# VH-VL binders against q9uuj3r425to622, part 7

Target 1, 198 residues: q9uuj3r425to622
Amino acid sequence: SSLTEDNLIVSLVPKILAYLLDAYSYERDEEVLSCVWTTEVPLKDAFDLKSVLRKTDNVESVLNACVEKYTLSSITCSLRLCLLEFPDSLIRSSFYDYFKAIYTTYTDFEDLDHRLYSIKKCLLHLHSTPLHILEEIIRHLSAYAISIRMKDGQIRHLAKIISPCVLRPPDDLNIIPVEDTHPTLLVIDLINEFENLF

## First folded at step 14 (VH-VL)

Design x1
Fold by ESMFold2, look of step 19:
Structure x1 (fold): chain C 198 residues (1-198), chain A 123 residues (1-123), chain B 106 residues (1-106)
Amino acid sequence: as target 1 above (198 residues)
Amino acid sequence: QVQLVQSGAEVKKPGESLKVSCKASGYTFTEYYMHWVRQAPGQGLEWMGIINPSGGLKSYAQKFQGRVTMTRDTSTSTVYMELSSLRSEDTAVYYCARDLEDYDRSGPYFDYWGQGTLVTVSS
Amino acid sequence: SYVLTQPSSVSVAPGQTATISCGGHNIGSYSVHWYQQRPGQSPVLVIYRDSNRPSGIPERFSGSNSGNTATLTISGTQAMDEADYYCQVWDYRYVVFGGGTKLTVL
């Protein structure tokens, strides 16, 4: 059953990302497009869409049939909810304090190479499934950020929203303490340096 | 006034690497994405990639993935493009070009270009 | 990947109107930009967003874009307009240039 759920998530994530990529070309409101991943939506809408998506063989048909009910932000929120239900964050929570130390010590532009080395070392130790999902999500977000030439503040906001999917503390709270900024900083590096990391 | 000044011409052998610099002045360096474009002798313009010099967000044209690296140094307002494993077909003039300040779905378009750097690769 | 097609050359007599085409599937949905490049020089932007002229570009330069074709038009063509011309779009996260058109004024 666990294998069945993992297979469903593995196939669902790439299909949702492909749908979003196509849908970006039709979104003419530039403000809406710039906030697709960061706009707050009612959690009920995201949960409802998630439940429908888990029952379908054809993600594209479901989303096309219900397009007026589901904004692009509801789709991205549903995707994030799926990732939060994964037993651990995409980068194992055992790396949480490792990266806290890295991002406390190596904070400047001059330290980027050390941070990238630390990330590459971590990626080599991920299992195939979370590594594949992480790569696909970061590829998508990096391309999306380039497509609208995001400013650094926009990238930081996007990274903060995504960070619980990527790196969570080992306690079963699924909450990043407010004082801990390193998960956001890690996602910023993943997005900015996708070309060098994967 | 906006100015993009590139490093001087180079002669390289196959298998070596090139690294071209582009120093920006006359504007806030970190507010504009920078692009690299090359042009082989007698040929058209070929886009190589883009970098945000502020945070370093970057993306490369698929043809150059694995061979190109784009970096920046905000303290000197300079963007760099490095191309490795050179071949004779990499002989070209390499240009940097400045993007727009703000998001614009119609852009980018380039009204400011560097003077170009000729790199010759011969065996 | 998205492709822009230009004729390799166009010839006009002085004072006549030159028309340089840029073909692409549904290019009318893109914003098209045009560059002039004289021998040994960097490209110069002459039209942006289909039909707008940057400051300093003569009124004889104009542009249009619809369907599968964008067009750069130079009325009253002068000898100094002899150059290579490139069209360009942004396709999601890629810049795409046309192959270039050599304008000859005879």
Scores: ipSAE 0.810, ipTM 0.905, lowest interface PAE 0.7, mean pLDDT 89
Fold by ESMFold2, last read:
Structure x1 (fold): chain C 198 residues (1-198), chain A 123 residues (1-123), chain B 106 residues (1-106)
Amino acid sequence: as target 1 above (198 residues)
Amino acid sequence: QVQLVQSGAEVKKPGESLKVSCKASGYTFTEYYMHWVRQAPGQGLEWMGIINPSGGLKSYAQKFQGRVTMTRDTSTSTVYMELSSLRSEDTAVYYCARDLEDYDRSGPYFDYWGQGTLVTVSS
Amino acid sequence: SYVLTQPSSVSVAPGQTATISCGGHNIGSYSVHWYQQRPGQSPVLVIYRDSNRPSGIPERFSGSNSGNTATLTISGTQAMDEADYYCQVWDYRYVVFGGGTKLTVL
């Protein structure tokens, strides 16, 4: 089903994010904490957890009861898989080429205000459900990055990992895509400028 | 020698905006987050927010959300704080303060501060 | 959200020991940092991570943190120690300062 119709995802995302927020306070290994969203996990583990989370009526109990089986990185990966199941991204794919043009034209520090204006115009056109989910995820990632004072390279890596959830190419093409960087650049701006955008 | 040099004192009217600059020298500007802290006359220190001068990641104290904007210019090693819709209660000395180079579980503490910028909002 | 509470003032005779408290719920789980602010000056870090002195801070400054109270202690207090003192923690993504304590050296 679509993001605009899935009431489960609307409640699931904030609950997973709240669990992660609490879990960050208990992680004493600074290197592990810095890589919670970016550490690769076995895909089977992430798919298994996703399946359980999609069927439960109590997300916190599932995550608490299965803490020995699931790492924090498995939880973040399962969240991303939940979002990737939808046929469209949080910012609908009809904006894919729009942002490609923006990030091809306005590439520099001096162009930030134009990019932010373009993002704000896009956000006004999103349905309330994907907009709410996007805002909650970017709020969480921005706060997480601040909490550990991430370096720019770490922010870029984080943005790369989350970008397919945020903006994907249109699904109706049968060609091998050229790797595009603008979805990552968009997420970098969303994270860095959360305070100005939402 | 690490130094944070702020812009000079200002007098503003209610409803205007203030913008304070903080120029860093004696270290690699982009390796340290920067904080803004203010102090009203006779009152304590009040944290306003944080910015990463490298990529511009920023976060504001809730009290100032919607009124404060923090920016930077890496070519001049300068961080800026702008506060809009001023009122007399915004009369304060505004400080920049440098964070640690690397993440530390103990959180930020500030070994270097700017000299402070007095902003007076006239009634 | 998280609040740090300090007495508004503390008075001590020269040569005596001054203690300045910083109260907070379970503050012992935080790392507490302390600043001295003399009149007309920027704050100066005097204690970090509960009990460490930065280079240039006299050994008469010490700190402790346990339970619900962190304490800044100044032994052999001198007239130049007369200043405002602030405690500070990091609460996830927020810096929190105590309200400040005016130390008067009689």
Scores: ipSAE 0.816, ipTM 0.908, lowest interface PAE 0.7, mean pLDDT 89
Fold by ESMFold2, last read:
Structure x1 (fold): chain C 198 residues (1-198), chain A 123 residues (1-123), chain B 106 residues (1-106)
Amino acid sequence: as target 1 above (198 residues)
Amino acid sequence: QVQLVQSGAEVKKPGESLKVSCKASGYTFTEYYMHWVRQAPGQGLEWMGIINPSGGLKSYAQKFQGRVTMTRDTSTSTVYMELSSLRSEDTAVYYCARDLEDYDRSGPYFDYWGQGTLVTVSS
Amino acid sequence: SYVLTQPSSVSVAPGQTATISCGGHNIGSYSVHWYQQRPGQSPVLVIYRDSNRPSGIPERFSGSNSGNTATLTISGTQAMDEADYYCQVWDYRYVVFGGGTKLTVL
């Protein structure tokens, strides 16, 4: 059951990301385009879409047929819900305190090389499936941010929204404490430095 | 007024690396993405990549992935492009070019260019 | 990767109208920008967003874009217009240049 859901999510992620990439070219409202990943949507819509996507072998056909019902933000929210249902974050939660120490110690521009070295070491220890999903998502987000020349504040907001999918605490609460900013800072580095990390 | 002033011409050997600087003045450095474009002798313009000088978001043309690195220093309003493992084919004039201040669906167009930096790669 | 094609050269007599084409699949859905480059100099923007002139560019420069072809038009060509001309678009996250056209005024 759980293994079946993991296999379906692994096949869904690239297809959903490809659909979004194509859909960006048709979105004429620049404000809507800039907020696709950050706009809040009703959770019911995201869960309903997730349920439909689990039952298909043709993601593009389903999303095209339902375009009037589901916004692009519903699609991105549904994807995030799928990732939050994994037993662990994409970067294993055992790295949570490791990165907390990194982003407490190496806080500025001159320390970027130290942070990147630490990230590269972590990536070598990830299993192939979560590593591949992480790379696909960060590739997509980096390209999306470039495509609209995002400002730093927009990148930070995007990183905060995706950060629970990437790195969560190793506890049953699955909640990032408000005072912990290192998961967001990690995702900012992943996005900004994708070319150097993957 | 807006100026983009690049480092001087260089002669390199195959296998070395080059690093070109582009110093910006006359505008808010961190509000505009910067692009790098090269042009081999007698050839056309070839886009190399883009960097956000504020946070460092960067993207490289696929041809240069693995060999190009773009960085910046906000304290000196300077962007850098480094190309490693040089070959004779990398002989070119290297330009920096300023993007638009705000996102526009028409994409970037470049009203300000650096003066160009000739890098010659020969034995 | 998206490709823009230009003729390698165009020749025109002084005073006549030069046209320089930039071909691409469905280029009419892009905004096309044009640059003039004299030998040994940096490119200079002459047309942006298909048909707009920056300040300082003579009104004899004009542009159009529809279907699979964008066109730079120079009316009343002068010897000073001899240069290389490049079209350019933004394709999602890539800048794409045409191969360039050498304009000769004979």
Scores: ipSAE 0.824, ipTM 0.914, lowest interface PAE 0.7, mean pLDDT 89
Fold by OpenDDE, last read:
Structure x1 (fold): chain C 198 residues (1-198), chain A 123 residues (1-123), chain B 106 residues (1-106)
Amino acid sequence: as target 1 above (198 residues)
Amino acid sequence: QVQLVQSGAEVKKPGESLKVSCKASGYTFTEYYMHWVRQAPGQGLEWMGIINPSGGLKSYAQKFQGRVTMTRDTSTSTVYMELSSLRSEDTAVYYCARDLEDYDRSGPYFDYWGQGTLVTVSS
Amino acid sequence: SYVLTQPSSVSVAPGQTATISCGGHNIGSYSVHWYQQRPGQSPVLVIYRDSNRPSGIPERFSGSNSGNTATLTISGTQAMDEADYYCQVWDYRYVVFGGGTKLTVL
């Protein structure tokens, strides 16, 4: 079951991201484009789409057909849901406390090198599949952020939305305590420093 | 008055690194993206990369990935571009250019440019 | 990668109209910006968003963009207009410049 899920995600994630990339070029509404990843959508829609995407042999066809029924935000939400259903976060939950310590200790801009070192060290310990998916997602988000010239606040919001997929606590894979900001901070660094990390 | 003042000309050897600075004044530094563009002698403009207002987010042209580093110091309103492993082909005038934000997906256009920094790479 | 194509050179007599083209696939869907660069100087924005002139740019400069071609037009060309001209677009996350056009005023 784990292998099957891994294979599905490895196949699905790049296709969804590719579709989104193409969709960005056609979206004329700047407001929509700026919040594709952060806009709340009906959960039913996201779950329905997720279900369809997981069962289909032709993800691209499904996505192309979804234009009338689903928003881009529904697609991104469905992707996140797929990732959340993965047995673990992309970065193993065992690193949750590790990064908590790192981001508690190294909080300043001048400490970036220490954080990056820690991130790189972690990335070296990831399995190929999660690492690849992480890289693809972060690459996409970094590019997306640049494309719409995001401000820091927007990046933070984006990071917050994505963080549960990237790093979860060991005892609760889907819920990050409100007081724990290190997953968000980690994703911010991943997005900002993609060029240095991958 | 908006001004972008760059560091002076440099002579480098192959394998060395260059670091050009661009000091901004006359506007809110933390509100604008900055770009770096270079121009080899007798050649056209070549985009190198972009850095966001805080200096956190950056993206580089594929050609320079792995060799270029853009940084920003908000305290001094200065943007930096470092290029490592220099080659003779890196001989160029390097420009910083302010990204004028336009909400209309018009993307960035550059309303203000630095005076340029000539970097010569020669053995 | 998105590519912008410009003629390498354009020549005009003083007082005549110079036209510089910038070709790109479906460039009409982009906003095209134009820069003037005189010898030994930094580029100067002369047209933004296809047809808008920044303050200080003479009215003789105009721009258009449709289909696969953007055009910079300089009416009543003067000697001082002799320069290199570059078109530029934003393609997703990349700045793309044309190859530049040398305008010579004969």
Scores: ipSAE 0.899, ipTM 0.947, lowest interface PAE 0.5, mean pLDDT 93

## First folded at step 15 (VH-VL)

Design y1
Fold by ESMFold2, fold request of step 16:
Structure y1 (fold): chain C 198 residues (1-198), chain A 123 residues (1-123), chain B 106 residues (1-106)
Amino acid sequence: as target 1 above (198 residues)
Amino acid sequence: QVQLVQSGAEVKKPGESLKVSCKASGYTFTEYYMHWVRQAPGQGLEWMGIINPSGGLKNYAQKFQGRVTMTRDTSTSTVYMELSSLRSEDTAVYYCARDLEDYDRSGPYFDYWGQGTLVTVSS
Amino acid sequence: SYVLTQPSSVSVAPGQTATISCGGHNIGSYSVHWYQQRPGQSPVLVIYRDSNRPSGIPERFSGSNSGNTATLTISGTQAMDEADYYCQVWDYRYVVFGGGTKLTVL
């Protein structure tokens, strides 16, 4: 919630996304390209890169200078770590149970219009900064998925990886651990329907 | 025996919407992305967008953003393209075209095309 | 954004070689695909990935791509080759077509 961290996230996200977009054109290994957002990396590398990125005034220069040390997957992981430092998810956690109900009730393709309506209502309630960041990330991920014609399983995996940045539970939930799939399902709809939602 | 069969010709007035269907057969519908391409009379090919029929992932050419909607129905193996706020420049033959089964960096090329649907927008 | 440039027309005598160019900045880094369209018909793929011929396309069709120019070459041109020809690439998330070249066989 600090003003400094919010300004850092606002300035970093579009610069990192622009760097990735350019870098995709140079990645010749199709298997590596297909897993840029989903490949596990040593968390130390992602935290180190995040720390350097937060303190620089030139994101592109830092990333170019450290090509041998940082993979594209380290860069995407660092971005996700930056988003997780935001005090709330991009869709604020007060919507967590709202979407749980939506994705319990409207589970198939026939229900897509109902889910899209619910998402549009939610977007109208977001403050401008998280809405802008959400739109830029989903725009990037949708374009990336199109660029490599991702299969549905790949999109689901991508959505699962990004979902804690998008929608996470309120801090005060005291429950026995359960597997909640609705944040992943929400991100799948955001990616697949970007053209209709933003 | 791959076939893409499109809906019949239409005549529309400016300001109306068109909706063209493309029914696929002879292959696994959900394994291939589908593209829409149009061609105005005497003009070249113009790409409109792409849709994944299984999950609905889609991307539209910037020229058509806000006017085009691509949808699908997996139970009928059919992709739809809807274009709203029609104007005379939208008079064209509209084609569906099938993408590749698997990604590679050569990108899509279209080995199968629908027969085309002529839509005439006249004042 | 990314633009492919083709000549509007090319004329060739029967039996001679027709060359249709497709210009684009650094097009050699793309895979170029070519389509033939006869009047009143849907396009037909004649070359893919710069130089490959799909099944059923005559051997007289060939393609190349380097630098800023991709080229479709039709040797031993026949009257039935008279058609419009389009080049096409995939630019990240967009399909781009050239403007088309009308091949006339004199």
Scores: ipSAE 0.768, ipTM 0.888, lowest interface PAE 0.9, mean pLDDT 89
Fold by ESMFold2, look of step 15:
Structure y1 (fold): chain C 198 residues (1-198), chain A 123 residues (1-123), chain B 106 residues (1-106)
Amino acid sequence: as target 1 above (198 residues)
Amino acid sequence: QVQLVQSGAEVKKPGESLKVSCKASGYTFTEYYMHWVRQAPGQGLEWMGIINPSGGLKNYAQKFQGRVTMTRDTSTSTVYMELSSLRSEDTAVYYCARDLEDYDRSGPYFDYWGQGTLVTVSS
Amino acid sequence: SYVLTQPSSVSVAPGQTATISCGGHNIGSYSVHWYQQRPGQSPVLVIYRDSNRPSGIPERFSGSNSGNTATLTISGTQAMDEADYYCQVWDYRYVVFGGGTKLTVL
């Protein structure tokens, strides 16, 4: 049932993140380590791994069995696909225009405290499950970014890749698609200011 | 040349907060992470945390979680470290130290340090 | 949390070779950096990435790292080498210092 699959999906995130944390310690190639979340992988590989992960309660054993077949980037991509299957983004899509207004109004360094206040107010309105998942993802990404001392361009790229999981537009809009940057800017603030937000 | 100039010595009472500044010059401030390290009298070096002065990405040592805040001001090329709820054990010399320009798997090492700021916490 | 262990003190005669150890579980898998601190002064980097010497550091300073022990070696020890010495690693997202070793030249 859908309720059973939802329980399995919410249990996957912490297990995948724990696996990745352990795997980072064994990766000796600095270039590979810096791109674990951003390297493009064949879409079929990510879907195949996602399908296997959804059918198991032994995530660690499945991921260990897949090491020779799939890269760490396949694992991060599969996790992102799992998050995209939620009915809504982790921050509810009804906040999409709210944050668009925030990031067009409060753009300066001096405005950071106002943006953080706005984020904190939004977090109070999230249900406990998406809030918990968001916190775990951002905790992991913030620690990962520190571990390799990412430059701002790398953080922006990472944030761009993650942003559809965090904040996406409502599905029922009949509007011409545009390139909105505020979801990326929001994720940049979440990563940089994790210590102050959670 | 590269210089890290810290604010002057302070005397504090228990329960107060301290805020030490570290002004950087002689290099591109936003291209290097900055660390804070302290040293209690007669004791060893103790790492407190790291901040990216460009975007503000930061991480604190677990011992100081909840008491330490690190900020920066790019317009003055200055990093700040604030420690709240002071107690006598917080008496120390506080140093800022500059990280490497680029990521290195070997991790940070510190070839440039501030002169140190003595903070004394006494009743 | 990862711990680095150093002896509290090491004494050597002038002209002799001093060795300062830094112990840690599998420290050979880390890159180890060493600092010299004279009384009242900021630390000075003397060895980085296990065995590399920064410009301006005398050739008599050397380092090694294998197994569970990293070592700072000072050959031909001089009175000016009398100082506190610290080893340091990066453990994922934390800097870890050893407790420090006071080198005395008798």
Scores: ipSAE 0.792, ipTM 0.900, lowest interface PAE 0.7, mean pLDDT 89
Fold by OpenDDE, look of step 15:
Structure y1 (fold): chain C 198 residues (1-198), chain A 123 residues (1-123), chain B 106 residues (1-106)
Amino acid sequence: as target 1 above (198 residues)
Amino acid sequence: QVQLVQSGAEVKKPGESLKVSCKASGYTFTEYYMHWVRQAPGQGLEWMGIINPSGGLKNYAQKFQGRVTMTRDTSTSTVYMELSSLRSEDTAVYYCARDLEDYDRSGPYFDYWGQGTLVTVSS
Amino acid sequence: SYVLTQPSSVSVAPGQTATISCGGHNIGSYSVHWYQQRPGQSPVLVIYRDSNRPSGIPERFSGSNSGNTATLTISGTQAMDEADYYCQVWDYRYVVFGGGTKLTVL
């Protein structure tokens, strides 16, 4: 059932993030560490891992055993795939146009306070479960970003990759306009201003 | 030539706030992380926090969480550090320090430092 | 929290070799950086990434890092080398400094 799936993801996401956090401390390849979330991986690997993770009663054991078989990027990709299986994005799609309007209106750096206010207001209207997952993911990414001292371009790239999990267009919208970058911009603000928003 | 020039010495009372500025020159300001480090009289170096080039992303030492705020002004190439609810133990020389330009797993080291700002907190 | 341990003081005669240790659990897995601070002055980077010297730092300064100990070595120590020395690492999201070592040139 949908409820069961949601509960599984709620349990799975924090465990994966905790594993990644630990893995960062042991990764010696700087290049690998710098692109754990952005490196392209074979989709088959990500799907296979996702399947295994969703069927196990011991996520930690599976992840520990995966060290030899899967890359860190495969793990992060699997996590994204899990999030994309939600019936809706972490921030409800009904807010898609709301954020579009915000980022159309407040485009300058000096408008940051207005954006943050609007974002915070929206977050207050989210259900507890999606909000909790969003908070955990953004907390992790913010911490990761600072740990490797990401440049702005790297944060944008990361945000672009994560944005489909955070904010999707409504179901009645058949296409995602390439020019619509406000989900990415939103994730950038979420990452950069985590302490102010959560 | 890279220079970090900090604001002048200050005298504060307990409960007040301090705000130290660090004006950067001689390099691309928006390319480097900045750190703040303080040093109490006769004591060692104490890291306070880090702020990214854009000024959005920050991380503070646990000891200062909730009491420290770091900001940047790109138009003036200046970094600020504000510390509130001052105590006598906050008496120290405060330094801004430039981080590495490039990503490095080895973490930040500080190649340039400000001259330091003495803040004295006394009743 | 990660902790770096330094001796409070080290003394050396002019021309002799000074050795300053920085201890930390598995510190060899970190990159250790070293700073020199003379009285009334700002710190100066003298070693980065365990063993590299910035421009302008004399060759008599060297560094090593393995196991649980990083070491700053000053060969042919001079009077001008009298200062406080701090080791530093990056622990995930936090900068960690050693307690500092006062080097006295006798």
Scores: ipSAE 0.802, ipTM 0.902, lowest interface PAE 0.6, mean pLDDT 92
Fold by OpenDDE, fold request of step 16:
Structure y1 (fold): chain C 198 residues (1-198), chain A 123 residues (1-123), chain B 106 residues (1-106)
Amino acid sequence: as target 1 above (198 residues)
Amino acid sequence: QVQLVQSGAEVKKPGESLKVSCKASGYTFTEYYMHWVRQAPGQGLEWMGIINPSGGLKNYAQKFQGRVTMTRDTSTSTVYMELSSLRSEDTAVYYCARDLEDYDRSGPYFDYWGQGTLVTVSS
Amino acid sequence: SYVLTQPSSVSVAPGQTATISCGGHNIGSYSVHWYQQRPGQSPVLVIYRDSNRPSGIPERFSGSNSGNTATLTISGTQAMDEADYYCQVWDYRYVVFGGGTKLTVL
């Protein structure tokens, strides 16, 4: 069951991301485009879409057919839901405290190299599947961020939204304490420094 | 007063690399995206790529992917563009251009330009 | 790739109105910007977001954008307006320039 699930997500995530990239190119409303990942959507819609996507043999067909029914934000939310169903975060939860220490110690811009070193070291310990998915997602978000010329605050907001998929606490995979900002900071670095990390 | 001052003209050989600098002043350097645009002699403007304020995010035109590298130095308020594996067709005036922050999010347009840097590639 | 098409050249007599077109598929859905480039000089923004003039640009410069054509209009054209003009849009991840139009003031 775990193997089948892994295979499904490995195929599903790239297809969804590819669809989104294509969709971005046709979206002329800049406001819509800028909020694809951050706009709130009804969870029911996201869950419904997730269910359909997980059961289909043709993800592209489903996505193309649902254009009238689902927004791009619904698609991104569905993707996040899929990722949250993983037994662990893409970066293993065992690294939660590791990164907490890193981002409490290295807080300055001048400390970027230390953070990057720590991230790279972590990435070397990830399994192929989660590493691949992480790379694809971060690549997508990095490209997306620059395409809409995100400011730092916008990147932070995006990072906050995606961080539960990337790094969760070991005791609760679904809840990140409000006081813990290191998952968000980690994702910010992943997005901003994608080319240096992958 | 906003100013973009670029490095001087260069002569290169095929296969070499060029690196042009653009020093910015008169505004908050870390708040604006920067673009590079080139213009071959007698030709039109050609977009090369974009780099974000922090220098971490970049996007290059497909034509230059694999050959171009854009970087920023915040401490000196300078943006760099490096182009490798030069060809005769790379002979051009290279411009840095500031991306104006647009409230309406209507995409980038360039309110300030550098003076241009002529790079000649000849055997 | 998205393509912008401009006429290679436009000629106008002094005092007359010059019109430079920029064609693109559904260009009306884009924000079009215009640049003036005099010989040996850097480009200068003359119109942004279809019809807005930056500070310092004369009122004789105007722009419009609808359907498949954006237009730069120069009323009361002067000798100093002789230059190359480029339209520009943002297509998701890429800046796209028109091929440029040489405006000659006869």
Scores: ipSAE 0.807, ipTM 0.908, lowest interface PAE 0.6, mean pLDDT 92

